# Ledger of designs, part 33: miniprotein binders against Uncharacterized protein C1840.07c

Target 1, 306 residues: Uncharacterized protein C1840.07c, of Schizosaccharomyces pombe (o74480)
Amino acid sequence: YFNVNQLFDHEFIKVFPNFKGNVEAKIKYPTVVYAIGDIHGDFPNALDVLSAAGVVSPVFPHEWTAGNATLVQTGDVVDRGPDTRKLFRWFNDLHKQAEKHGGRVVRLLGNHEFMNAKGDWRYVHPGDKASYPEPSEENRIIDWGHSGEIGNLLLSEYNVTYKDNTTGSHFMHAGLSPEWAYREETVNELGKELLSHFMSREKIPEYLEDFWAIEGPMWYRGLAQLSEEEACEVALNVTKTLNVNRLVMGHTPQFHGIVSRCEGRILLIDTGLCSAYAGERAVLRISQNDTDSIVEAVYRGKIVKL
Below, E stands for the ipSAE of ESMFold2; O stands for the ipSAE of OpenDDE; V2 stands for 0.75 times the mean of E and O plus 0.25 times the DockQ between their complexes.

## First folded at step 17 (miniprotein)

Design q5 (from n7 with F6Y E97R; at its last look DockQ between E and O 0.74; V2 from the best seeds 0.84)
Fold by OpenDDE base, look of step 18:
Structure q5 (fold): chain B 306 residues (1-306), chain A 117 residues (1-117)
Amino acid sequence: as target 1 above (306 residues)
Amino acid sequence: SEDLLYLIYLIEELIFFVERAKELIKQGKYDEAEKLLELVEEEVRFLKEEAEKLRKEGHEEAAKRVEEVAKKLEELIKELKELLEKGDYEEAIELLRKMLELIRKLAEEIYKLAREE
């Protein structure tokens, strides 16, 4: 807190002699939010783009370097690549490091995390399974269960949605339909309940069926796939309902880089950064001051203003 | 139904991957395209599995259609690999367009089914 009272010495007192108020001009340092989309078990590519963005060190042990910034990972850390356990541990460690600097790592659930929790391992990379001690499959089942390292992280440290009030940005894996935007306050609890049921191999309760549907919070692609006019209409409705300026999501691959729709109201940040997809490696960066936000796609070697 | 959810997801992924494979070939990134085709092959296998679930749920016509498309995609993928091995990249791109048309038609059929549930 810079006490600006020393800089407003003699002249301000002359103009407002009766102003007894400490004008703490809170020089608000710009708030920075980074966001990274679907990683799919690819630590090298995640490290590459996050280090290029200045979020982590490119040198081992790849420590947090973003100070008081927020990093949001929008889900789909698992599947298609081998580095699942490493990534989950790394993001957890990065959060602990970030907190020491007044920053944080927000970790969100993707549909692939839910599928794995359910025991649908159709996309699990052989290298992921092999990362567990023998018997590897049994140990992975335990790890993704209620008592497992990953399972416990998902239940305790992960959400479905994150609202960053400072930047006026809503983050989630897939997106919200207008109907689900009205229910946004319930989404995290419903997601956690569903995740727990999946881990217990229980049938989805009737009240969660709509949550685990194609238009539901884990799967909805309307903001990515609808026409510009229709997507913009939806986004206007959703952002109004949520009282935010923009919606940020992964889930729908944008292999050419981060896509901005509806004049920045929709940000699609799944760039297929996993080596299996050979997409662009990108991180979203939002820099907020008191009046304005700068939204940028950060690539290795280039920054694009959105 | 949950089975329709996964089926729609698979179909959408197939569209993304086939489009990306086509783009990679156009860019001269043949090794990356071949790797992506492995994902396409995997998704096509999963389509067959989902078709069997649909059949068990009583959606016999839809299941049959998914199976037909999956089998045709397997044939086209085989042909595509042969074209890539020969360096017939223009023909490969045309084959990928044909695959996309087939998948998109299936998507429309399945989306219709899902809306009628």
Scores: ipSAE 0.904, ipTM 0.953, lowest interface PAE 0.6, mean pLDDT 93
Fold by ESMFold2, look of step 17:
Order: structure tokens, then C-alpha cells, then sequence
Structure q5 (fold): chain B 306 residues (1-306), chain A 117 residues (1-117)
């Protein structure tokens, strides 16, 4: 239940606790970056947490409400849930809306996007396939290829990494080992090349084999899975190499909420929000002014400083 | 190789899902746990498919080991579903711990193989 005529009253604040606080935070901290992790085809749950954070309207058609803020979506939009096409279209529309206010929606590639582009559909939900007219599999192949709506979006609007200089934050789906951090300037071009090869059903060329490997940018989990000490040693190296304050990544699920490691240098934002995983629903919020940065996990009913 | 990449990913996903299912049962979220177990079954099927690919690449011993664990997990999942239907949640939690031990041991073996390549 939502009653729009009761804005700023006690009952509205109970349901949407971040609405009034979002306005006050922007006055003190003019730069705001939001980030949302793996969605896996769950439009209702993405809407729930993004609207609770004040990024989109809870009222249909769920348009952009974050002004000139940046929203980063860190990949794995596809698979496990049915709403893939709706989600890709929604984020594309949100980006267009955000641009009218000086904001943006930065969209990043997850390993599941690459898998779908290469024809590995082991995790595709039946409802995703059913969203295409018959013959549904052939039409989905086209949609994820060079001539398709999703395929063209992935090639033109998506990157592997995003570095936000204003907040000193680096975003991606999986993570960078020290070796790949040293080569970070090549990662987005190599990702685009690999994606194009996959869409053409071409074998991985030799120079891309280490990119598409367990220690490569689309798979690396060391920052999430190594011990606190070991992960922090990696993070200190990587943040120094990239000249950033923090590394934000999805891919490795944290079912109880957003996890901070290494004094905030590692932020793990995949909370398993899709209904198939039944994890927490969370959005990262980074608020910045000339002197201070506030990093928070935004849940439906609470905000936790990280 | 690419087949070891997907095998490692599957094993890690199994760990995440089985641990989550255990927590859901402890929280009384039994329907959510049963839904997640459907994903676990799918991952076990993919594990068997990766074992076949691993055998074709000449990793007969690793393929056999993966297949043995996958078959045991299938048996344990069937038993787990029966326990959940009967409401034997403490036994279900213990069975999930046993499944995790099997999966983590396999993970160590496969990580070692990946490093040797």
C-alpha cells in the first residue's frame, strides 16, 4: 500500500524510510552514486529495493527519481529469473531518463551475460525463453546476437569496469587480481572483443584465454573468498594500482547483506536478491562532498553505515 | 581449461546454495529452502555433464571423482526432500552439513588439479 497524497507524513516514512533522508543527504553531499548487484531476472525485487532507496518511483511506470545521481548495475541481470528482457529495457529507459537530469545509469557485464551471448543457456529461466514469440529459442538467439535488441545494448552500452573519479570508487562484476589491475586499461576493450567473438560463435582466441579464466576479470573471487588478511593485501595493491579508495563488486553472494572488508576497500554487493536465492535486498549508496565520503547499505527498512 | 572453469564455478555455487538452504531451514523458511533445492539439483546435473567433458579431455580420475560426488549428492537430496516433507528439520540440517563436507572436499581436489595445469 502506497498513498501519494501522504508524502512526508509519519506513515509514509515507515513504508519508505529513505525518501526524506535522501533529500537531506543530497543537500549535504551533492554527489551520490548508487550500486545494485546481481538481479538474475527478478524485476519485482529490483524494483522493491531501488524504490526503497529513492532511485526509481514505486508507482508504475517506475521512472527515474534520483536526479543527477549515478546508478551502477554490476551485471548478472540475466538467468534464474524470468524478467530478463523487461529488466534490460527498464535500465535502458532509466538511463535515458537520468540523462535529462544530468544523471546516468552505468551498466556492467556479468559472467552470465557472456554465457548467454556464447549460447550457454544452462541457467536461463523458462519464463525468459517464453517471453519470445515462437520459435522462441531461435528468436532468443537473434536477440542476444549482433542483430538483436539485447545484443546491441551489450555491445554499445555495457562495459566490464567503471571507475568513478568523483567518489574514488571502482565497480565491476567479479573482481581484479593484481595482474589484471595492472592491465585495467585493457579490460573494457578485451571484454568487448570477447563478447563479439561469443556472439559470432567463434572459439576464444588465444590472447583472450586468460581473460576468460578463473583468475580473469569475469570470474575472480579472491577479494571475496580469501582470508581477511590475504584479501586486504590484494585490495591494498589493487586500490593503489587503480588510484581509487574502494572496490565494489558483485558475483560472490552475501545472502545477509552488503559486506565491507579491509576497512571499506572491498564492498561485496551481490546479496542474492532474486527470489530464487532468497537473500537480502540491498543497494549500495556512496554520498560525496569535497571533504567526506559516506558509504551505506540501503535495505527496505533500514540504512547501515559501512 | 574452460571445463575446469565451469566445474569450479558449479562447485562454488553448490556451496553457496547448500549453505543458504541450511540457513533458510533454521529460520523456518521451508518453502524458500525447497525452491533453492531445485537449483541445487540443477547444479548437480550440470556437475555430471562437466565430469563427462573432463573425461574427454583425459582427466579420467577427476571425472570419476566428480561423478561419484554428484551421484551421492543426488541420493542425499532425495533423502533431504523426504525429511522436509516429514518436518524432520534437525535431521535435514545435519544432512546439509554432510553435503557441504562432500562438496568442500571435492572443491579442494579440483582446486589442486587446476593449479597443476
Amino acid sequence: as target 1 above (306 residues)
Amino acid sequence: SEDLLYLIYLIEELIFFVERAKELIKQGKYDEAEKLLELVEEEVRFLKEEAEKLRKEGHEEAAKRVEEVAKKLEELIKELKELLEKGDYEEAIELLRKMLELIRKLAEEIYKLAREE
Scores: ipSAE 0.866, ipTM 0.937, lowest interface PAE 0.8, mean pLDDT 91
ESMFold2 (binder alone), look of step 17: mean pLDDT 86; pTM 0.868
OpenDDE base, look of step 17: ipSAE 0.901; ipTM 0.952
ESMFold2, look of step 18: ipSAE 0.848; ipTM 0.929
ESMFold2 (binder alone), look of step 18: mean pLDDT 87; pTM 0.872

Design q6 (from n7 with A107L; at its last look DockQ between E and O 0.89; V2 from the best seeds 0.88)
Fold by OpenDDE base, look of step 17:
Structure q6 (fold): chain B 306 residues (1-306), chain A 117 residues (1-117)
Amino acid sequence: as target 1 above (306 residues)
Amino acid sequence: SEDLLFLIYLIEELIFFVERAKELIKQGKYDEAEKLLELVEEEVRFLKEEAEKLRKEGHEEAAKRVEEVAKKLEELIKELKELLEKGDYEEAIELLEKMLELIRKLLEEIYKLAREE
């Protein structure tokens, strides 16, 4: 029984040669956080990269293999691909499996989840619709509603933001402007309210209009698209406001792989992994000990330190 | 407005897809580039739909501009497919760069409009 923990010990010692900790001291296993960006209904590619990263088994039923680690999925599981239902179920099952090992799967909302909840299905893959029994459209409407399987998951198990205090990392789909960073504590509540209004096909209240805007938490691209100087200024402000070291987000495609900006303060992890985009399949891995973090992009067959 | 939100999003997506298509062609991944062009065509159709919404909301000049760009993109996509079929990849790349310029200019115009509301 090759204890997977022994392999971590050898690599950890290589990376931290000056760790004079007493060998008998319970080597506090480093806290490991994995993150995967936009999937867009592509189970095969998600499975490929998550299995390569050691998060799940490559063999059916593709069980959790990451022990007490945290996996964060940053939204946009739906649209462009057919495997939507399969992915939502899989991530829910993976969370239940992870909990048995002291781990967890954090599931975040993307703009595409909100769009689908609203009934904007412009990007829904034909295979997604076809995955429902007839009448398929009606059954999908129910599934994305308050009484549906996916709708209930979104309302109960999903958030807009996640702050991992151990690694000092903030995760969300799009990003926070400085103005929204000051309101970060309200973002999850506002997102849930908006999601509920969309599912009910209700007109959104005026106070939610700013949330569902181009500079809002579900759409903001400033951290990805601003110049390096301007993006770093924003990121410094936001990280200070949130009391974190780094901001991790998807939403803005980086087809060449995970992008680090501002010396690791910004991590863009949407690599267009969906087969429709033909991007790179990548998972972010953050390994945290008591003093230092190792940030890596995990690809099929290579690991790149960021 | 929510309509401007989706319009901006569509235009940004177009930029991403056209840039990726250009890169794929440069890499010799022509089949993958062709698939991305299908996505570009879909986004261009959605641009026309958003233009019609803008018109209904009273933004006639903006709607007209979006429609003009969308029609021009449709023409360029047709020409692009012909170039790809002929194996004229250098010319195809030049055409994609022209498309990008057109799309970026539109994005700037729409951002300006959104800031004025």
Scores: ipSAE 0.894, ipTM 0.948, lowest interface PAE 0.6, mean pLDDT 93
Fold by ESMFold2, look of step 17:
Structure q6 (fold): chain B 306 residues (1-306), chain A 117 residues (1-117)
Amino acid sequence: as target 1 above (306 residues)
Amino acid sequence: SEDLLFLIYLIEELIFFVERAKELIKQGKYDEAEKLLELVEEEVRFLKEEAEKLRKEGHEEAAKRVEEVAKKLEELIKELKELLEKGDYEEAIELLEKMLELIRKLLEEIYKLAREE
């Protein structure tokens, strides 16, 4: 039983307990960027945490409610869960809706998107494959190729990295070593080239081998896995090279929630939110004005300052 | 080497899932732990597949080591399932720690191989 009058009365009091104070708070932090990590095919859990953060409506059809904010999704939408096609379509629709309000949905490539494009389907959930009409395997190959719905989105709408100058934040799926941070301006084009080669089932050309390697942009875990001291040395180098205040990445699961390292320079936002991992559900929120940032982890029932 | 790349990734995923399964058991979330162990079993099967690819690339010694660890993990997973069925959760946690020690040692060996390439 949900009582609309009860909700509206509660929300009204919550929103306007001090009307002037609420207006001042919104004026102070006019820019908001949200980030959600690895989803792995779990639409219900992505909906749960994005609605808790106020990014989308909890009521069907789950439309954009974040005004002119930016949402960054840091890749690994595919694999392990069944809702892959629904999720890609949903984020594309949310982007279209966000643009009407002056906002945007920035979508980034995870290593699992590359694996699917190259035909490595070891982690594909049966429900994902079953979402295609028969012959489902052939139709999925087409969908992830140069002419498919997902393949076209990946080639036209997705990057490896996103630098947000408004918040001074750099977003990507895995991470940049110092060597790759030095070459960051090349990373998005190299990723696009690799993706295209994979969709054509072509051999990786030699100049892309270091990109598609354990220390490369789609796989690097040093910022998450090195000791606090070593990771902070890397992060200080990388943030200086990129001229940003913080590095936001998924890929390395943090099952208890969003982790901050190196005084907030490293934000690990893959919380294993898909039901297969039984991890926490969280969205990063960065609220920004000309001089200050508030960086928070938004959970279903609480908000934690990072 | 792409096969060393996937092997390292797979071993790291094993560590994440085994550690998470241990945490879930400590929290009394036994059904969630059992479902997560299905992912662990899947990754162990992939270890054997990656060993075959390593052999084709000329890494016979590493391939044999990965196969040895995969077989041992399969045996430990079978024992683990029996412990969970009996409700012997403290023993299950100890077995998961034994699995983690084995997996971490393998990861160190494979990282060393990858650096030498």
Scores: ipSAE 0.848, ipTM 0.930, lowest interface PAE 0.8, mean pLDDT 90
ESMFold2 (binder alone), look of step 17: mean pLDDT 86; pTM 0.865

Design q7 (from n7 with Q27R; at its last look DockQ between E and O 0.91; V2 from the best seeds 0.88)
Fold by ESMFold2, look of step 17:
Structure q7 (fold): chain B 306 residues (1-306), chain A 117 residues (1-117)
Amino acid sequence: as target 1 above (306 residues)
Amino acid sequence: SEDLLFLIYLIEELIFFVERAKELIKRGKYDEAEKLLELVEEEVRFLKEEAEKLRKEGHEEAAKRVEEVAKKLEELIKELKELLEKGDYEEAIELLEKMLELIRKLAEEIYKLAREE
């Protein structure tokens, strides 16, 4: 009779409140995927919720602790908060660490990453700019371009979408209309092409105009904003087209926590976690075995089944 | 049109932030509401910039409407700040509801314009 509770004492659990739960979930559900939404330059709040979920250590230097799990970050790392460069470096380091354990950090593009690449800096926090040596704006232009540290990461490590066949889950920043779901296999290539055009300050070519539009992949909010009935009609179409069980997206803030719509087919994970928005701090957790999926919202101090 | 794309985005962000500010005040989270209202004020300034882009593209009637709403929102934000300084939170909530009505009406007008294009 092996009892998981005999492995950990009470003081350990107080320091790492979700660590025991992560071990028990792994035994019953060997595949685990975590997802975190819009961060907007807030390293302390991202650290708080990711460490509470057991994905990273709460102790400096805040390294990977999720074993062979996948963490998906659904974009909008930049703007409104100051910690942009620290966050991009942190997630890159976490990915390298995760790979050593058979895990990964999947990093997705948000519309704010595209805006920064094209030189639209209206939402850039002063602390972000100040993180560069003088002349700080010129150095930031370089950093977000083809030769920059962030620019190279965006071109080499980031996609618009991620389809996880093991859990039957599709992840992206904004959302796919039925038209774009039909074309999903093109979305990552088109996103990379658009990003490169923006970094070169080239005008958007005609074939990308519908991509960079209100109903396009970087902006579409229908799954979040349509009535429950209408959103569910879209989600049933999109999940069938993509052959997935659920759609996970940020972009449209849900200030009270992670929202499930259409019997779990729509998961809205942007909770406005940056301090500028004062929303809840949450991480999605999908646990999978041969027969079952469990989908949960992980908050600091509680876990809620969705 | 990219100009309508960003205009729609700004309007939606305004709705999210004003609704959240109202709820924060109802919950007694006044410092958080004031911080969020700084973002609202910033978005209203961007709204005026989008109106000028609309005018340059020949959408004069829409540009005037967006400018009228932006100016009214600026006036309401100034009044809102005074109410919050005095601790008149019920009146602040009523003013935020007035702001939401104005923004939602503008949203309907701009969505109609975008659909026609």
Scores: ipSAE 0.854, ipTM 0.933, lowest interface PAE 0.8, mean pLDDT 91
Fold by OpenDDE base, look of step 17:
Structure q7 (fold): chain B 306 residues (1-306), chain A 117 residues (1-117)
Amino acid sequence: as target 1 above (306 residues)
Amino acid sequence: SEDLLFLIYLIEELIFFVERAKELIKRGKYDEAEKLLELVEEEVRFLKEEAEKLRKEGHEEAAKRVEEVAKKLEELIKELKELLEKGDYEEAIELLEKMLELIRKLAEEIYKLAREE
C-alpha cells in the first residue's frame, strides 16, 4: 500500500527544507487546494489536467485520488463542448468520493451556467443537446429547470463564491469590484435567487439588476483587464475587505497559462483549456503549511511555481 | 441594460479569439487557428443580433455602428480564410491586426455608451 502520504512527506521536505519539525511529530499534512477554471464541456481535457495534477485517476472510472484536498471548479462547465452532463455528474460524484477521504469538491457558478438557466443557449454545443433523449430540446429544458438533475445540482450544491480560510484564498468565476467586496456575504444568496428567477423565466427583480451587470459578480473583468497598477490597487482593497491573501478567478481567458498578477494577489486560472479554444491545460495548486503557502500552476508534464 | 451586457461580452470574446488566432498562426498552428475563426464567425453573427436588439431599444446610432463593424468583420473573415488557404500567413496576421483595431474601437464606443446610461 503505497501510502500517498509518504510521497507528500518527501516532496514537503524538499519544498520546506528548513522545517525542523520532528519527523515523528504529527506532520500536519499541508492543506492542499486545487482549482480548475473554465472547462466548457470538454471532459477529455479536464480529465487530462486533473489526472496530471494527481486529483483523479487517469483510468476509468476516474476516481478521486487527492485524499483530503479541496478541488475548486470556478464555473463555466457548460457551453462550447458536448460533455456538459458528464462533467456535472462527474464533479458531483468526485465530491462524494472526496468526502470519504476528508476532502471536497467546491463547485461554483459561471455566467454560462446562469445563461443556460435563463434559456440563453447561444453557445450550447450540438453534442450537448444530442446527449439528451428525444425530444432532446425539451428534455434539456427540464434538466436545467428546478426539477432537473443539473438544475437541482446548481440550486443545492453550487455557490457563486468560496472562501478558503486555511489558504486565505477567495474563489469565484469572474471577480469582485470593491463595491461588491463590501457586500460579499450577500453574493451567494443573490446568485441563487437570480438563478431561480432565470429557471422560472421570471423578470429579474430590480434589486438583482446590479448583480447581473458588467461590473457584477458574474461578469466583472477588472482584476484581469485593468493595468497592473490599477488591478493591484483594486485587488489590495478587495483582499483587505475579504480578509484574504489572494483572489482566484476564471472567466477571462489566459491562453498562455495561469497568470499571477500583483505578486500573487490575483490568480487568473481560465487558460482556455477546452479544445475549442486550444489554450493550455492547467490546474492551480495551493499547498499551505502553518506559515507559508506554495502556489503552483500544474500543466501536463510541467509544474511552474507562481 | 442586459443587452449592453451581452454586447460588451461578445466584443470582449471577439478580442480574445482574434488575438488567439493571430498567435496560433504565428506558431504555425493553422488548424487550431481555423477553429478559432469559427468561433469568431459565430460571435460576429451574435453581434448582428445584438445590434438589432439595440435598435429596438432606441439606440439607433449604436446599433448602426455595431452592424457596420459586424459586416466589415464578415468581409475580413472571408478574406482571411482565403489568405490562409493560399498560405499567405504574414498577410493573414496583418488582417487579424486590422480586425482587432476595428473591434477595439467598437469596444471603446460601447463602453462609453454603457457609462452614459
Scores: ipSAE 0.886, ipTM 0.945, lowest interface PAE 0.6, mean pLDDT 92
ESMFold2 (binder alone), look of step 17: mean pLDDT 86; pTM 0.867

Design q8 (at its last look DockQ between E and O 0.88; V2 from the best seeds 0.88)
Fold by ESMFold2, look of step 17:
Structure q8 (fold): chain B 306 residues (1-306), chain A 120 residues (1-120)
Amino acid sequence: as target 1 above (306 residues)
Amino acid sequence: SPEKEMLLFLIYLIEELIYFVERAKELIKQGKYDEAEKLLELVEEEVRFLKEEAEKLRKEGHEEAAKRVEEVAKKLKELIKELKELLEKGDYEEAIELLRKMLELIRKLAEEIYKLAREE
């Protein structure tokens, strides 16, 4: 239940005798970043792995327990599963709670969020639609638009990428080709522009067509799909351009767990955790001090060094 | 453009089919038959979308590619029905082999569509 970053009195130590050891481990690695990949509407499975990692309480109402840590969610919260609205609200609440402890929840856009904003609902689960009062489709359109609860969150709280200078880690949903890495500082603004055009049902302008393309930031899979050698060539280029040590991405499913490529420069964290895929449930954990990084996959019941 | 977005989603659908069919095969090998059945519902959905994308291919002037996509989608739909019967009867080795056949069809289609995308 208790975050190791919080100070507790003598009564607490008597009840939880292993707590002092956990506090001393935190002092050794004071910065911690967690990342969770594609959720696709599965609140129970997201809760299971986030609580196993110590990020949230396993007990209702499942509040933040990670102190001043950062949690990065790399998009694709929507589609295939039913718990879309619950998940967006939950992560928003977790962020507010985290801020009170000096932590944060960084929320990133996946291609499925863009598809929903543009009205492409081919993957929307019936339970998601049913969460809206009738007429459910019209109410969902409003919710995903400029005036809606989800739409406003996407426009105000979400980015395409997150660069964490403390850990030297870059996070996004899909991936950056070398071309897009060169333009990385424009990616978040372009993503917001595209999202707004989609919500307004506007045809996207020509300058955004390469953004919304198979090699663009919301779709690129080369770091996951190319051979180890080819992917590593791309990753060496991209990490140098971005001045980071590692690239963390979802989008391309790794059903057996989090995959590391190119000596840790590529971390693939979409493990197909939603029940529809029956993949492993995993959270990435990066623990950082002045001299070292420890990069781990946290599963239910085990932790694996990457 | 309509052509570029059509190719984007067609490629995405094909890749998703590969990932889902590979995963279904693994689940059956592990004896996780309920999970495999649930995943096959997603595979059926992707096959239906694949047929819809073929119509867009035709509208963009790619009649031969559209016919190829339609033929593969129809065959996959038939194979999924056969697969469900095999699973109901407990013929799991035959189900695994049928999934390999499905992957062969999907991967060949992927090569054809990647070539089309490069030409554009």
Scores: ipSAE 0.871, ipTM 0.937, lowest interface PAE 0.8, mean pLDDT 90
Fold by OpenDDE base, look of step 17:
Structure q8 (fold): chain B 306 residues (1-306), chain A 120 residues (1-120)
Amino acid sequence: as target 1 above (306 residues)
Amino acid sequence: SPEKEMLLFLIYLIEELIYFVERAKELIKQGKYDEAEKLLELVEEEVRFLKEEAEKLRKEGHEEAAKRVEEVAKKLKELIKELKELLEKGDYEEAIELLRKMLELIRKLAEEIYKLAREE
């Protein structure tokens, strides 16, 4: 009888080799947060890396295997690949499965989700369109609207930002400038309003124009593109404002793998994992105990401490 | 404003181009030619979108900027064609050099568009 608790103890000891805690003591299992960046309609590659990380089963129906962990997907599930509907459904199902085990799947919006909601389909893969019954284009319009399956998921289950207080980590697709960090509490509401306006094909109100701008929450690349010194200054300001230890984001491709900047204050997790980009397949893993966090990039066949 | 959104998308397209061209160059250096060719398809798509965005710039009264974007897009299209020919011939060093030229051209355009965006 392999006590499932012994397996967890062995993994915990591997992660925390210096943990001298009495095994009989209620070993508070570390809080584990996984994060995956831009997927762009590539189910096989998402499955490959998530299964390698132990988040899901590699065997159909690819069920949740991460227990009470949190998985964060940071947006850009749509565009460039065909598996959009499959991915949205899968993440929704995974969340329901995770909840049964005390876990969850946090789903965030990317700029591509907003673009699609607006009706800008410039990056929609032909296979995505073809996944809808005829008339395929009309059915996809409905699906991304207020009455559609995807549209309803985006409006009800998705946010722009997620703050994980246990690990002291902030997650979003793009990033926050210092100015937007002061307004972080409004970002999810503003994002939902914008999304709704886009779905309705309404002109956006003036107060939302700054949200949908290059320095806005859906597009900001400063934490990825600025020099190390400048990016670190921004990250220090933003993390202080948000009262977090690290900022996790996708949106800006890091084809060589997950990038840590400013001594781990910035984690860039878009590795171009989709087949169209031929980047690295990676998942971020944060393991938190009462005092320390271990931050790792999980790749197929290797784990790198960050 | 429609103008701000236009500039947003134009900047995004330019940045995407930089990332894709850099990635294509890396893939070629790694001997992953089939994957590089797929990236070039994405680059071609972005170049087509640049032309579309140039027309929007023109409509918004930015004729000089529109002309510049069109010129760059046209030149990139020519360079992509040449690049594909080099890859077919196995002239990988020359292909890498061509990609460097493409990057230089795109970065110059980026600077011009960033300047325009800051002035508005």
Scores: ipSAE 0.878, ipTM 0.943, lowest interface PAE 0.7, mean pLDDT 92
ESMFold2 (binder alone), look of step 17: mean pLDDT 86; pTM 0.860

